# Miniprotein binders against q9zu90, part 2

Target 1, 292 residues: q9zu90
Amino acid sequence: MKTELEEEEEEEWRSVHEVLLIVLPYLHSLFELLSMIRVSRSLRDAIRDETALWTKLVIEPPLSSRLTDDILSEFSSKSAGKLKTLILRQCLMVTNKGLRRVVDANPLITKIIVPGCSGLTPEGIMECVESLSKNNHKLETLHINGVNGFTKQHLSALYTYLSSEGTIDLEVCPKCDEVRMIPSCSRESCNQKQRKCRGCWLCIPRCAECAVCLVGSDTESQEAACGNDDVLCLECWLVLPKCRFCNKPYCTNHSSRRHEIAITDAASRPSFECEACYYRAGTNPYEVDYQI

## First folded at step 16 (miniprotein)

Design y6
Fold by OpenDDE base, fold request of step 17:
Structure y6 (fold): chain B 292 residues (1-292), chain A 100 residues (1-100)
Amino acid sequence: as target 1 above (292 residues)
Amino acid sequence: TDQEEIKDYMQEAKEQQDEGNYELAVLMFFLALFISREHNDKTMVARIYNRLAKLFSQLGEHEFAIYWYQLALDVATELGDQETIQKVRDELERIESKHE
């Protein structure tokens, strides 16, 4: 006869296991997986035993900065060669050798997404694609924006292995003839394949917030605090919080650059100063001495 | 409604956390998180990140707590939620000061 305590523990375990089975398919990153395995041994063992979870490996900030080739190999090995999706966002320490090792161990990979992985090269990517193209296997998705150094020749070579248009997130820009990402445009009138705003981010001014093109006489652009000559459409500019001193907003992606001003008046809208205004301390008579 | 489900999961997660049932608590927080993300409810996402950070802090997993607080801070900063920003910063400072 199991003790009432053992039955209660078993009931609790059943409940935890049931909820775990519901949660597992929705985990979207390695960070979330690692977080769960740190909670208890039971969760750790359950996650380790669930081979289906390891068919998709997603490494993104904040873990990206710590990901080495060896760590990548360790986690990719958990798939037992059944990895299908590899997503590495801003993994600066991952090298061609590291990526190749994963690809060689997982010949069934159909999706490689490595945006901002600056340690990779076009040659390294090509070697991986070539390896995956063996035995009539084909890579279905290759996102390589942020890997520097791609030429037209590299793209042409990649497409010899890849049969479908749109597999690669890089294109030859029709405006500058350079290999770059060609953003979509959220403007309804621009929803055509031959849109006038088809071009890379250097050739076509776009809203830093909503990516709408700012091409044409009727498109007023507003300056952003983001730097790099980032601009905003009027609609986004109107709704974004603005620097108290220069009245420039950050886009959402650069919102972390806001220096918050402690407003003593509870009724005052939270205000911030932009980084540029913050470092210009001493020129504004209303500068509260922020004790650094 | 999905909003009611989020609230229910959040409430249950807190209750389980208070009882020391961290496994069920974390799972319920994740359920709430997934629904909140699907609805693009950034306010709720930030709250859940903060709750997860606190949970991991209670478990002594300080590194994970810091990461979850950073995620909460990033979302709260995006939203301009000054109250949450300040609370999260205070918690980060507290954790960092104890481990220096």
Scores: ipSAE 0.763, ipTM 0.944, lowest interface PAE 0.6, mean pLDDT 87
Fold by OpenDDE base, fold request of step 17:
Structure y6 (fold): chain B 292 residues (1-292), chain A 100 residues (1-100)
Amino acid sequence: as target 1 above (292 residues)
Amino acid sequence: TDQEEIKDYMQEAKEQQDEGNYELAVLMFFLALFISREHNDKTMVARIYNRLAKLFSQLGEHEFAIYWYQLALDVATELGDQETIQKVRDELERIESKHE
């Protein structure tokens, strides 16, 4: 006879398990999965046994800065060769060797999304795609924006392995003839395939926040703290927090570069110092080498 | 409605958390989070991140608490939600001060 306490624990566990099965398919990132594992031993054991969860590996900030090739290999191995989707956002420490190791162990990968992974090279990506193209397997999605050094030759070579033009997020810019990401434009008047603002970020000024083109006499642009001559539309500029010294905002993607200033006055708006202003002041107490 | 479901999950999660049923609490917060993301309700997302951070802090998982607070701070900053920004900063400072 199970004690009333054992029955209550079993009922509670059944409830927890039922809800867990509903939640697991919707987990967005490795961070969320790891968070669940840290709640209890029971959840950890349940998640460990669900091999299907490891068919998609998503590593994004804030975990991206700590991801090494070895850690990547460890987590990818949990799929037992059944990894289908690999998403690495801004994983700066991941190398070609690290990515290749994952790909070789997981020949069924259909999606590789590695935006901002600056430790990768076109040659490394090519080797991975070539490896995956063996045995009549095809990669369906390849997002490689932020991997530097792609040429037309690299892009052409990639398309020999890939069946559809929509697989790669890089294109030949019609304005400069270089391989770049060609952003869409959120402006209603620009919602055409042959829009005048079709071009890479170097050829067409765009809002760093919403990617709207800033082409035309009536488009006011504001400077961003992001560097690289990044600009903001007025609408985004108005709502984004601004550096207390230079009044320049970061876009959301560069928000981590904000140096928060201890507000002594409870009535004062949260203020930050941008990296440029911070270094000018000579007070960089947090050399947090967050190499993003 | 999806909004009612979010509220129900949030309420249940809080109740479970207060009772010490952290497993069910975290799961209910995640359900609320998924619905909120689907609807692009960034305000609710920030609130849920903050609640998750608090939950992990109560579990003694300080590293995870910090990460969830950072996520809450990022979203709240995007929204210009000064109240949430200040609350999250205060909690981060509290955690950092205890573990120095």
Scores: ipSAE 0.765, ipTM 0.943, lowest interface PAE 0.6, mean pLDDT 87

## First folded at step 19 (miniprotein)

Design bb1
Fold by ESMFold2, fold request of step 23:
Structure bb1 (fold): chain B 292 residues (1-292), chain A 100 residues (1-100)
Amino acid sequence: as target 1 above (292 residues)
Amino acid sequence: TDQEEIKDYMQEAKEQQDEGNYELAVLMFFLALFISREHNDKTMVARIYNRLAKLFSQLGEHEFAIYWYQLALDVATELDDQELIQKVRDELERIESKHE
């Protein structure tokens, strides 16, 4: 027998739980899951108990900066050995040992995506992939861009452990013969093999925004505000916001480096100064167009 | 239709939040977020991040509120949305000044 209040609360939870089941398959990251857990005990218990939810573990900013080997093991244990996909973006505090613990506890992993995890080494990655290859298990995806020190020998060995359709996001650059990330080029002439632009970022000049190659006499490049001689194709340059002084844009990845100017006219387009122009204007009060 | 659905979820989430039904409010915000991501509607994504930050601030989960505000700020900066950027910065200052 239930009281009237208990019946009303039970009905409200059923309604919430029905919506939760719709939301769960679409959650992207651990941060989103943890956020929901903080809302109520009922959500915490429901998410904790859904083991199928934990076959994919995605840790990225903002949480990635706080992820230690022990914390990684704690969250990966929720999959109860059924983890299939491990994605760690910019997790600087994760070491070879921490990754190995997760891999050893989760022999079904088919995807390891660890960009920007500079605490990992080629040898550590090799040991993890070797461990996963036991019992005829084959890794399908290995994204390791940002882990320094991969050689041709490492790459060749890694491919012996992957499935025949398996992918690694590094390869031997045909221009410099080093193991590098080689961007795809969406330029139509390159897709039709009219142009030979296959090569790493160091060997092939490319648009900082869209990565199309800027090789050949028929390409036009524009300077970006990003520095380091970064350039843009004309198409990207035309649409990106520009520094009010030098008329150079930041690419999207560097847009946080804008020095925004206070808006005093509601009809005005917002404006900004790039770092180079801001520094000159803010630290050299005598750099005025006075000429004697 | 999908734009109407996003708007309906956002309004329902706000109503539930105002009534103190935080479980349903957060779920409705996530439904709106998923649809907005499918349509690559970054303006709406930034607004939803900001709404989630306010919800977690109201719950007293200030660390999570800061993280959601930072996500909102990142997307608003990418879009060059000066109004949202300033709004998020003001809220971050309020949280940091009260909790050091």
Scores: ipSAE 0.692, ipTM 0.906, lowest interface PAE 0.8, mean pLDDT 83
Fold by OpenDDE base, fold request of step 23:
Structure bb1 (fold): chain B 292 residues (1-292), chain A 100 residues (1-100)
Amino acid sequence: as target 1 above (292 residues)
Amino acid sequence: TDQEEIKDYMQEAKEQQDEGNYELAVLMFFLALFISREHNDKTMVARIYNRLAKLFSQLGEHEFAIYWYQLALDVATELDDQELIQKVRDELERIESKHE
């Protein structure tokens, strides 16, 4: 005869398990999975035993900076060779050897998304794609933007293993003839295949906020505080918060660089100073010898 | 409405958390999070991240709490939500100061 307490615990566990089954498919990152694992032993055991959950591995910031080849191998092994989707965003410590180990252990991978993984090389990616192309298997998605050193020859070689154009997020830029990501343009007038703004981010000036092209006589660009000659379209510039001192806004991606000014008056709009203005205030403003 | 569902899940999650039922609490927060993301309700996302951070802090999972607070801070900064930014920064400082 189970005690009333044991029955209540079992009912509670059944309820927890039921809700867990609803939640699990919607978890989008390893971080969320690990978070769930840390809540209780029961959740840990439930998640650990759900091999289907591990068919997609997503590692993104802030965990990316700590991901080693060994850790990657550990988590990828939880799929028991059934990994289909591997997403590694900005995993700087992942090497060709680490990626190859995962690929060799998981021959059913259809999606490799490794943007910003600068520890990888074109040769390493090629070896992985070659490995996956064995036994009539095909990789469906390969996003490799941020892996340095890709040439036209590498792309051509990759496409010998891949069935369709668009599998790779890198293209030969029609403007500079370099291998780059070619951004889409949100401008309605640019929706044509032969858009004048078809080019890499180096060749085509774009709004740092909305990625609209700033090509043409009617496109005024505004300066951003983001640095690197980042510019904004007028529409984004108008709505973004601006530095109190230089009136330059950050794009959303660089908003963390805002130095908030303590609101002394309840009626004052939240104001910030940009990093450049902040450091200028800390540095003797007279040390900028404007040699006129 | 989806907004009502988010509120209901958030309320239930808080109640479960207050009762010490952290498993149900976290699951309910995640349900709220998924709906909020689907609707691109960044304000609610940031609030949920903050609540999750607090939950993990209560569990003694300080590392995870910090990460959830960082996520909350990132979204709050994107939204220019100064109140939430300050709250999250204060909590981060509190956690970091205790573990130095």
Scores: ipSAE 0.765, ipTM 0.946, lowest interface PAE 0.6, mean pLDDT 87
Fold by OpenDDE base, last read:
Structure bb1 (fold): chain B 292 residues (1-292), chain A 100 residues (1-100)
Amino acid sequence: as target 1 above (292 residues)
Amino acid sequence: TDQEEIKDYMQEAKEQQDEGNYELAVLMFFLALFISREHNDKTMVARIYNRLAKLFSQLGEHEFAIYWYQLALDVATELDDQELIQKVRDELERIESKHE
């Protein structure tokens, strides 16, 4: 006779398992998967046994900074050669050797997304694509924005292995003739195939918040506190919180740089100072000793 | 509605968490999270991240708690949700101070 506790545990486990099966397909990242593994042994065992989960490996912040070639190899090996999707976002420690090891072990990879992986090189990517192109296999998606050093020759060479335009997230910028990502434009008038704003981020000023192009006389750009000559469209500038001292807003991506000013009055809008104003406040150049 | 479903999962997750059924709680939070992401409900996403962080803190998984709080903070900052920003910062400070 199972104890009432064992029966309750079994009923609870059945329910957990049922819900787990629903959740597993929707896991977004390795971080979420690892999080579930840390909750209980039962979840860990269930996840370990689900080989289908390991057909997609997504490593993104905050785990990206800790990902080494060895760790990457360890997790990719869990697919037993059935990895289809590899997404590495901002994995700075991943090298060409690390990526190649994964690719060689997983010849069925159809999607490689490695934005911001600055430890990779065009040559390393090329070797991976060449490897995957063996046995009539084709890579379907290659996002390599943030891998530095791509030339037109590299892109041309990549496309010899890749059958479709649009597989690669990099293009030759029509404005500067450099290989860059060409952002879309959220402006309705720019949805045309021959948009005037077709260009890389260096050639076409864009709102740091909404990525709308700021091309044309009618596009007033406002300065952002973000640095890097980031600009905002008027619409975004109007709605973003502004530094109390310089009236410059941060874009959403840089909003963490706000130094909040503890306002004691509950009715006062939370004010912040930007990092630049915060560091300048120690050297108030406007302490003009008005020796009146 | 999808919003009602999110709320239901969130409520159930909290109840399960309070009862110590952390497995079900986490799964329910993830269900809520997935629906919220599909609808691009960043407010709910941030709240769920915060709840997950708390759950992991209760489990003694402080490292994971910190990561979930960081995710919550990032999204809350994107939304300019000052209340959630402050709440998450306070929790991060509390966790960091205990591990020094």
Scores: ipSAE 0.767, ipTM 0.945, lowest interface PAE 0.6, mean pLDDT 88
Fold by ESMFold2, fold request of step 23:
Structure bb1 (fold): chain B 292 residues (1-292), chain A 100 residues (1-100)
Amino acid sequence: as target 1 above (292 residues)
Amino acid sequence: TDQEEIKDYMQEAKEQQDEGNYELAVLMFFLALFISREHNDKTMVARIYNRLAKLFSQLGEHEFAIYWYQLALDVATELDDQELIQKVRDELERIESKHE
């Protein structure tokens, strides 16, 4: 016969375990998984025992900055050869050798997503995909944007190794004939094929925030603070915070470049200076004291 | 509604955290996080990241708390949410100065 305390502890764990089972399918990344492991020995043990968790490995910021080939091998070994999905975002220290180790140990991989992994090369990717194609296995998804140097010949060869419905996130741009990412456009006239806007970022002017095309005399755009002649569609421009001097906003991806202004009045709306206005000091008309 | 559900999970997570039931607290925060992500509610996502960071700080897992605060700061910066930015920076300074 168990004590009252022992029965209460067992019921409390059963309640936690029931909620854990609801959460597990929605965990996004290794960081989230490792965070739960750090909460208690009970969660660590429950997560270790869930074999379905180890078919997917997602490493992204903040952990990606610390990921070496050896550390990657350590975490991938927990899959025991059953890894199906490998996602590495901005893992700058991972090399072709590190990726090849994971692929060789996990012949069932169907998804490789490695954006921003600049330590990888087209040749390294090709070798991994070739290795996976053995034994009539076919890769279903390959996302390689941010890996430099892909050519049309690389793409042609890669498609011979993918399944018939397999996808690669780079294409040959119909405007400049180079291998590029081709953004999708949410503009309804483009969805209805009334506007032909297929092309890379260099060939088709697009909103820096939402990627909608800005082709045609009927589109209005405003300059962004981001530089490089980045522009925004009117809809995005209206909702993004603006530099107090030049009235240009940053897109969301460049929002960290804002120079925030100290707020001394709780009723005041926050404001910022863009880098151009901040570093130019005294050349912005809004910084000068005019007497009319 | 889903917004009521988010609020309920956040309230329950806080209550469990206050009672020291950290397993259930973290799970409730993750349930709220999932719903917030489905709705693309980045304001709520940033707040949940901040709450998770606080929970890991209370657990003494300061490296993980810093990582969750960094995630909160990144989203709050994208949103230009000055109140949350300042809260997160204050907490990061406190953790680094006392546990360095």
Scores: ipSAE 0.703, ipTM 0.911, lowest interface PAE 0.8, mean pLDDT 83

Design bb1
Fold by OpenDDE base, fold request of step 23:
Structure bb1 (fold): chain B 292 residues (1-292), chain A 100 residues (1-100)
Amino acid sequence: as target 1 above (292 residues)
Amino acid sequence: TDQEEIKDYMQEAKEQQDEGNYELAVLMFFLALFISREHNDKTMVARIYNRLAKLFSQLGEHEFAIYWYQLALDVATELDDQELIQKVRDELERIESKHE
């Protein structure tokens, strides 16, 4: 006869396992998975046995900055060669060798998404794609925005292995003839393939917040604090919090750059200082050095 | 409603956490998180991240707690939720100060 405590523990364990099975398919990243593994041994053991979980590897911030080639290899090996989707966001320490090792161990990869992985090169990506193209296998998705140095020749060479247009997130910009990401436009009138705003982010001014094109007489652009000559549409500019000193807002993606100002008065609206103003705090931003 | 489900999971997760049932608590928080993400409820996402951070802090998993607090801070900053921003910063400072 199991003790009432053993029955309660078993019921709790069954309940935990049942809920775990519901949760597991919805895990977004390796970070979430690792977090669950840290909660208990039971969760760790249950997750270890679920080989299906390791068919998709997603590494993104906050783990990205610590991901090495060896760590990547360790986690990718848990798929037992069945990895299908590899997503590495801003993994700066991952090298061509590291990526190649994963690809060689997982010949069934259909999706590679490596935005912001600046340690990768076009040549490294090419080698991976070539490797995956063996045995009539085809890569279906290749997102390589943020990998520097892509030329038209690289893109053309990649498409010799990849059968479908749109597999790669980079295109030849029709305006500057450079290999860039061509953003979509959130404006309904711009949803056509032959839209006038078709161009890279350098050629077509876009709202840093909503990606609407700022091409046309009716689109006044507002300066953002984001740097890189980022601009905002009026609609986004109006709703975004603005720097107390320069009245420039950050887009949502750069909101972490806000320096909060200690509110001394309970009635004062939360205000922030932008990074540029913060570093200039010793210089009156309104002192125009009129060098006469 | 999905919002009711989120609230129910959050309440249950909190109760389980208070009882020391961290396994069930974390799972319930994740369920709430997934529904919240699906509905793009950033406010609830930020709150759940904060709750997860607290849970991991209680488990002595300080590194993971810091990461979850950072996620909470990022979303709270996006939302301009000053109350949550301050709360999370205070907790981060507290954790960091104990490990120096």
Scores: ipSAE 0.767, ipTM 0.946, lowest interface PAE 0.6, mean pLDDT 87
Fold by OpenDDE base, last read:
Structure bb1 (fold): chain B 292 residues (1-292), chain A 100 residues (1-100)
Amino acid sequence: as target 1 above (292 residues)
Amino acid sequence: TDQEEIKDYMQEAKEQQDEGNYELAVLMFFLALFISREHNDKTMVARIYNRLAKLFSQLGEHEFAIYWYQLALDVATELDDQELIQKVRDELERIESKHE
């Protein structure tokens, strides 16, 4: 006879386990998974034993800045060679060697998405693609925007291994003949394959928030605080929070650059200072007077 | 309705958290989060992130709490939700001050 306590514990465990099985498929990132692992030993053990969860590895901010090649190898090894999808967003410390180690251990990878991983090179990507192609395996998705240094020769070489146009998120820009990402345009009038606004971000001005093209006399552009001469369409500019001093907004992707102003007055709307205004105002809160 | 379901999960999660059943609480918050994301309910997403941050803070997982608060802050800032922004900032300051 199970004690009433054992039955209650078993019922609670069943309940937790049942709900866990519902939740697990919907986890979006390694961060969410690691968060669950930190809640209890029971959840940790349950997640550890579910090898199917590790067939997709998604590392994105805020964890991206701390991801090393060794940590990447550790987490990728949990798939037991069955990794299919690798998504690394803005993982600056990941090197060609780190990516290659994962690819060599996981020959079934079909999706590599590494936007903003500036520690990677075209040669490193090529070696990974070549490795994945040896056993009649084909990579289905390769997103490499933010990996610097791609040439037409690199792109051509990649396509020798990758059979389908559209596998790679980089293209030859029809305006400047450089290899870059060609953004889609959210404007309905630009939904054609041969749209006039087809070009890289350097050739075609676009809203930093919604990627609508700002081509033509009737398109008002507003300055963004994002730097790099980033601009916003009027619609996005109107809704985005603006710097208290210069009235320039950040796009959502650069929102982390906002310096929050401590609201001294309860009635003042929380405002932020952009990085440029923050440094001009001379109140660097990080000036620790090192009295030596 | 999906909105009612989100509310139910949120309420249940809070009750479980108050009872010390952190496993069920976190799972219920995640269920609410997934539905909220599907409906693009950024307000609810931000609130759930804040609740998750609080839960992790109670568990002594301060690093994870900070990350969840940062996520909440990012979304709340996008929405110009001043009340939530201030709450999250206050909590971040509290956590950071204790670990200095």
Scores: ipSAE 0.764, ipTM 0.946, lowest interface PAE 0.6, mean pLDDT 87
Fold by ESMFold2, look of step 21:
Structure bb1 (fold): chain B 292 residues (1-292), chain A 100 residues (1-100)
Amino acid sequence: as target 1 above (292 residues)
Amino acid sequence: TDQEEIKDYMQEAKEQQDEGNYELAVLMFFLALFISREHNDKTMVARIYNRLAKLFSQLGEHEFAIYWYQLALDVATELDDQELIQKVRDELERIESKHE
């Protein structure tokens, strides 16, 4: 009985473990991995002891807002020096010191992707890249859009350590001469004439949703509810939900600004008011066309 | 097909969850999630996020359940899926009340 019960338990774990091995390579982020760890001690043990799994560390919302330098160091240490890819999205509390600790402990890193990490500086990034350049190691990817203060001099210095021209996601904008992200454009005409629409978000009007340029006589665009003169290409405008009053949509990134309207008819589509219409209508209760 | 595979994984995950086999249940949900992401099926992604949140709530991992619900809510809002939005909001309020 003891051996049969133990064999049955081992067989069930082997089935779970087999599926786990199929799932693990496809986990997207640290949050997903940590979620798995919380399910059972057996899953925790299988995951914690697998250092090859920890060659990629991805931290993004919702967890990114709570990530401190010490917490980052704790999770990166699970890689046992084998970390290859570090992706930190919107990790506002991570500083140059925290990033440097990870880099120093993980000399094999080939990808650093830190968009929106405003606690980092160009100087801090330079120190990390310099550290990684030891022993003929070169960083293959460096995405730093959203880190404030990069200059042409910083980019030039970074490229003395990097393996190729496409390694950094910032460039000198050919229109304004500032260091910016230069979005790609999926329009077929731009693929053959990309030189015309090659420029940063400030210099080239683009769809707030899909980033295609809006600079040709053949482009149609509509105003978004997002503000700051944000516009949408017609294709994106047609599919995005619209404010019931002004008929302007939010792009996906700003969809949380909707003021949803209660549904009273099962056949009716849900509706919302944008912030501008909601607050204008809320401060003027006597407008004839205003409905709550 | 991949669509049939998603449905099979989701059904098996629910059955395993009902039987208390949470390890296999979560793994089946993640298999369905991977296929759904590869096909950019955001409707199914949001539903799987919601199912994962319910599983973690059942496990007593309330902080993780809240995070999964927030992910479901974000995608449901992007899709303007009012049925799922309301369902997720009700569950989030239940968990955050602490005294229910």
Scores: ipSAE 0.674, ipTM 0.897, lowest interface PAE 0.9, mean pLDDT 82
Fold by ESMFold2, look of step 19:
Structure bb1 (fold): chain B 292 residues (1-292), chain A 100 residues (1-100)
Amino acid sequence: as target 1 above (292 residues)
Amino acid sequence: TDQEEIKDYMQEAKEQQDEGNYELAVLMFFLALFISREHNDKTMVARIYNRLAKLFSQLGEHEFAIYWYQLALDVATELDDQELIQKVRDELERIESKHE
């Protein structure tokens, strides 16, 4: 016979389990999954038993910096061959061999998204895609920006392995004839056939925030705090928060680089210093105190 | 309404967390997070990240708490939400000073 305490704990777990089943299909990343595993043994066991969770594997910062080929294989094995979507963002320690092991164990993969995985090569990607093409399987999505060295020959060969509507996030730049990512431009004049800004980041100056081109007489560019000659269109520049010293903004993707200034009174606006100004102020031998 | 559901889940999560029922607490926070993401409510997303970080700090999961705080800080910084930024920085300092 069960005690009253044991019956209450079983009822509470049943309630927890019912909520877990509602949450599971909407989990985004491995980090979220691992976080729940750390909460209790009961959650850990329930999640490990649910192989449907492992049809999508998403590894991104902060965990991506720790991901080795062996760790990747460990987590991918939980899918028991049912993995369909593999997303690795900035996983610098993953090699061609590590990716191939996952692909060979998971022949149903339709999406491979590996931005910033600099340990991969075009040849390694080709081998994985060729392996997936067995038994008339067709890859639907291949995002490989950040893997250096793709040629037109690579791109042409890759398309023979994709489905008819399959996508690759690289294409031949019409300006420099190199295989590059070609940003979209929302500017109305560029959508007309006579005015095209189709070209890679190296060939077409673009806003670092919205990617609209900055060519032509209607172009006005502003310097960003992000460095490396990043520029912004006036519209984005006007909206983004500015460094209190140099009046340059970060784009949204670099907003974590702000050095926020502690504010002790309500009359002062919140402000920040960009990295360049924050460190320059501490090393500038000619800085003087001005009163007006 | 979905906003009422988010509020209810967040309140229930807090109550369960205070009672030590961390399993239900974390799941209620994730339910609120899912709805907030569907509505692109980044302010609420950042707040939920902050509460998840506090929960993992209470569990003694130091590394996970720091990662959740960093996620909260990243979104709060994108929003230029100075109050939340300072709140998260204070919590991060508390955790890091204990492990100095």
Scores: ipSAE 0.674, ipTM 0.904, lowest interface PAE 0.8, mean pLDDT 83

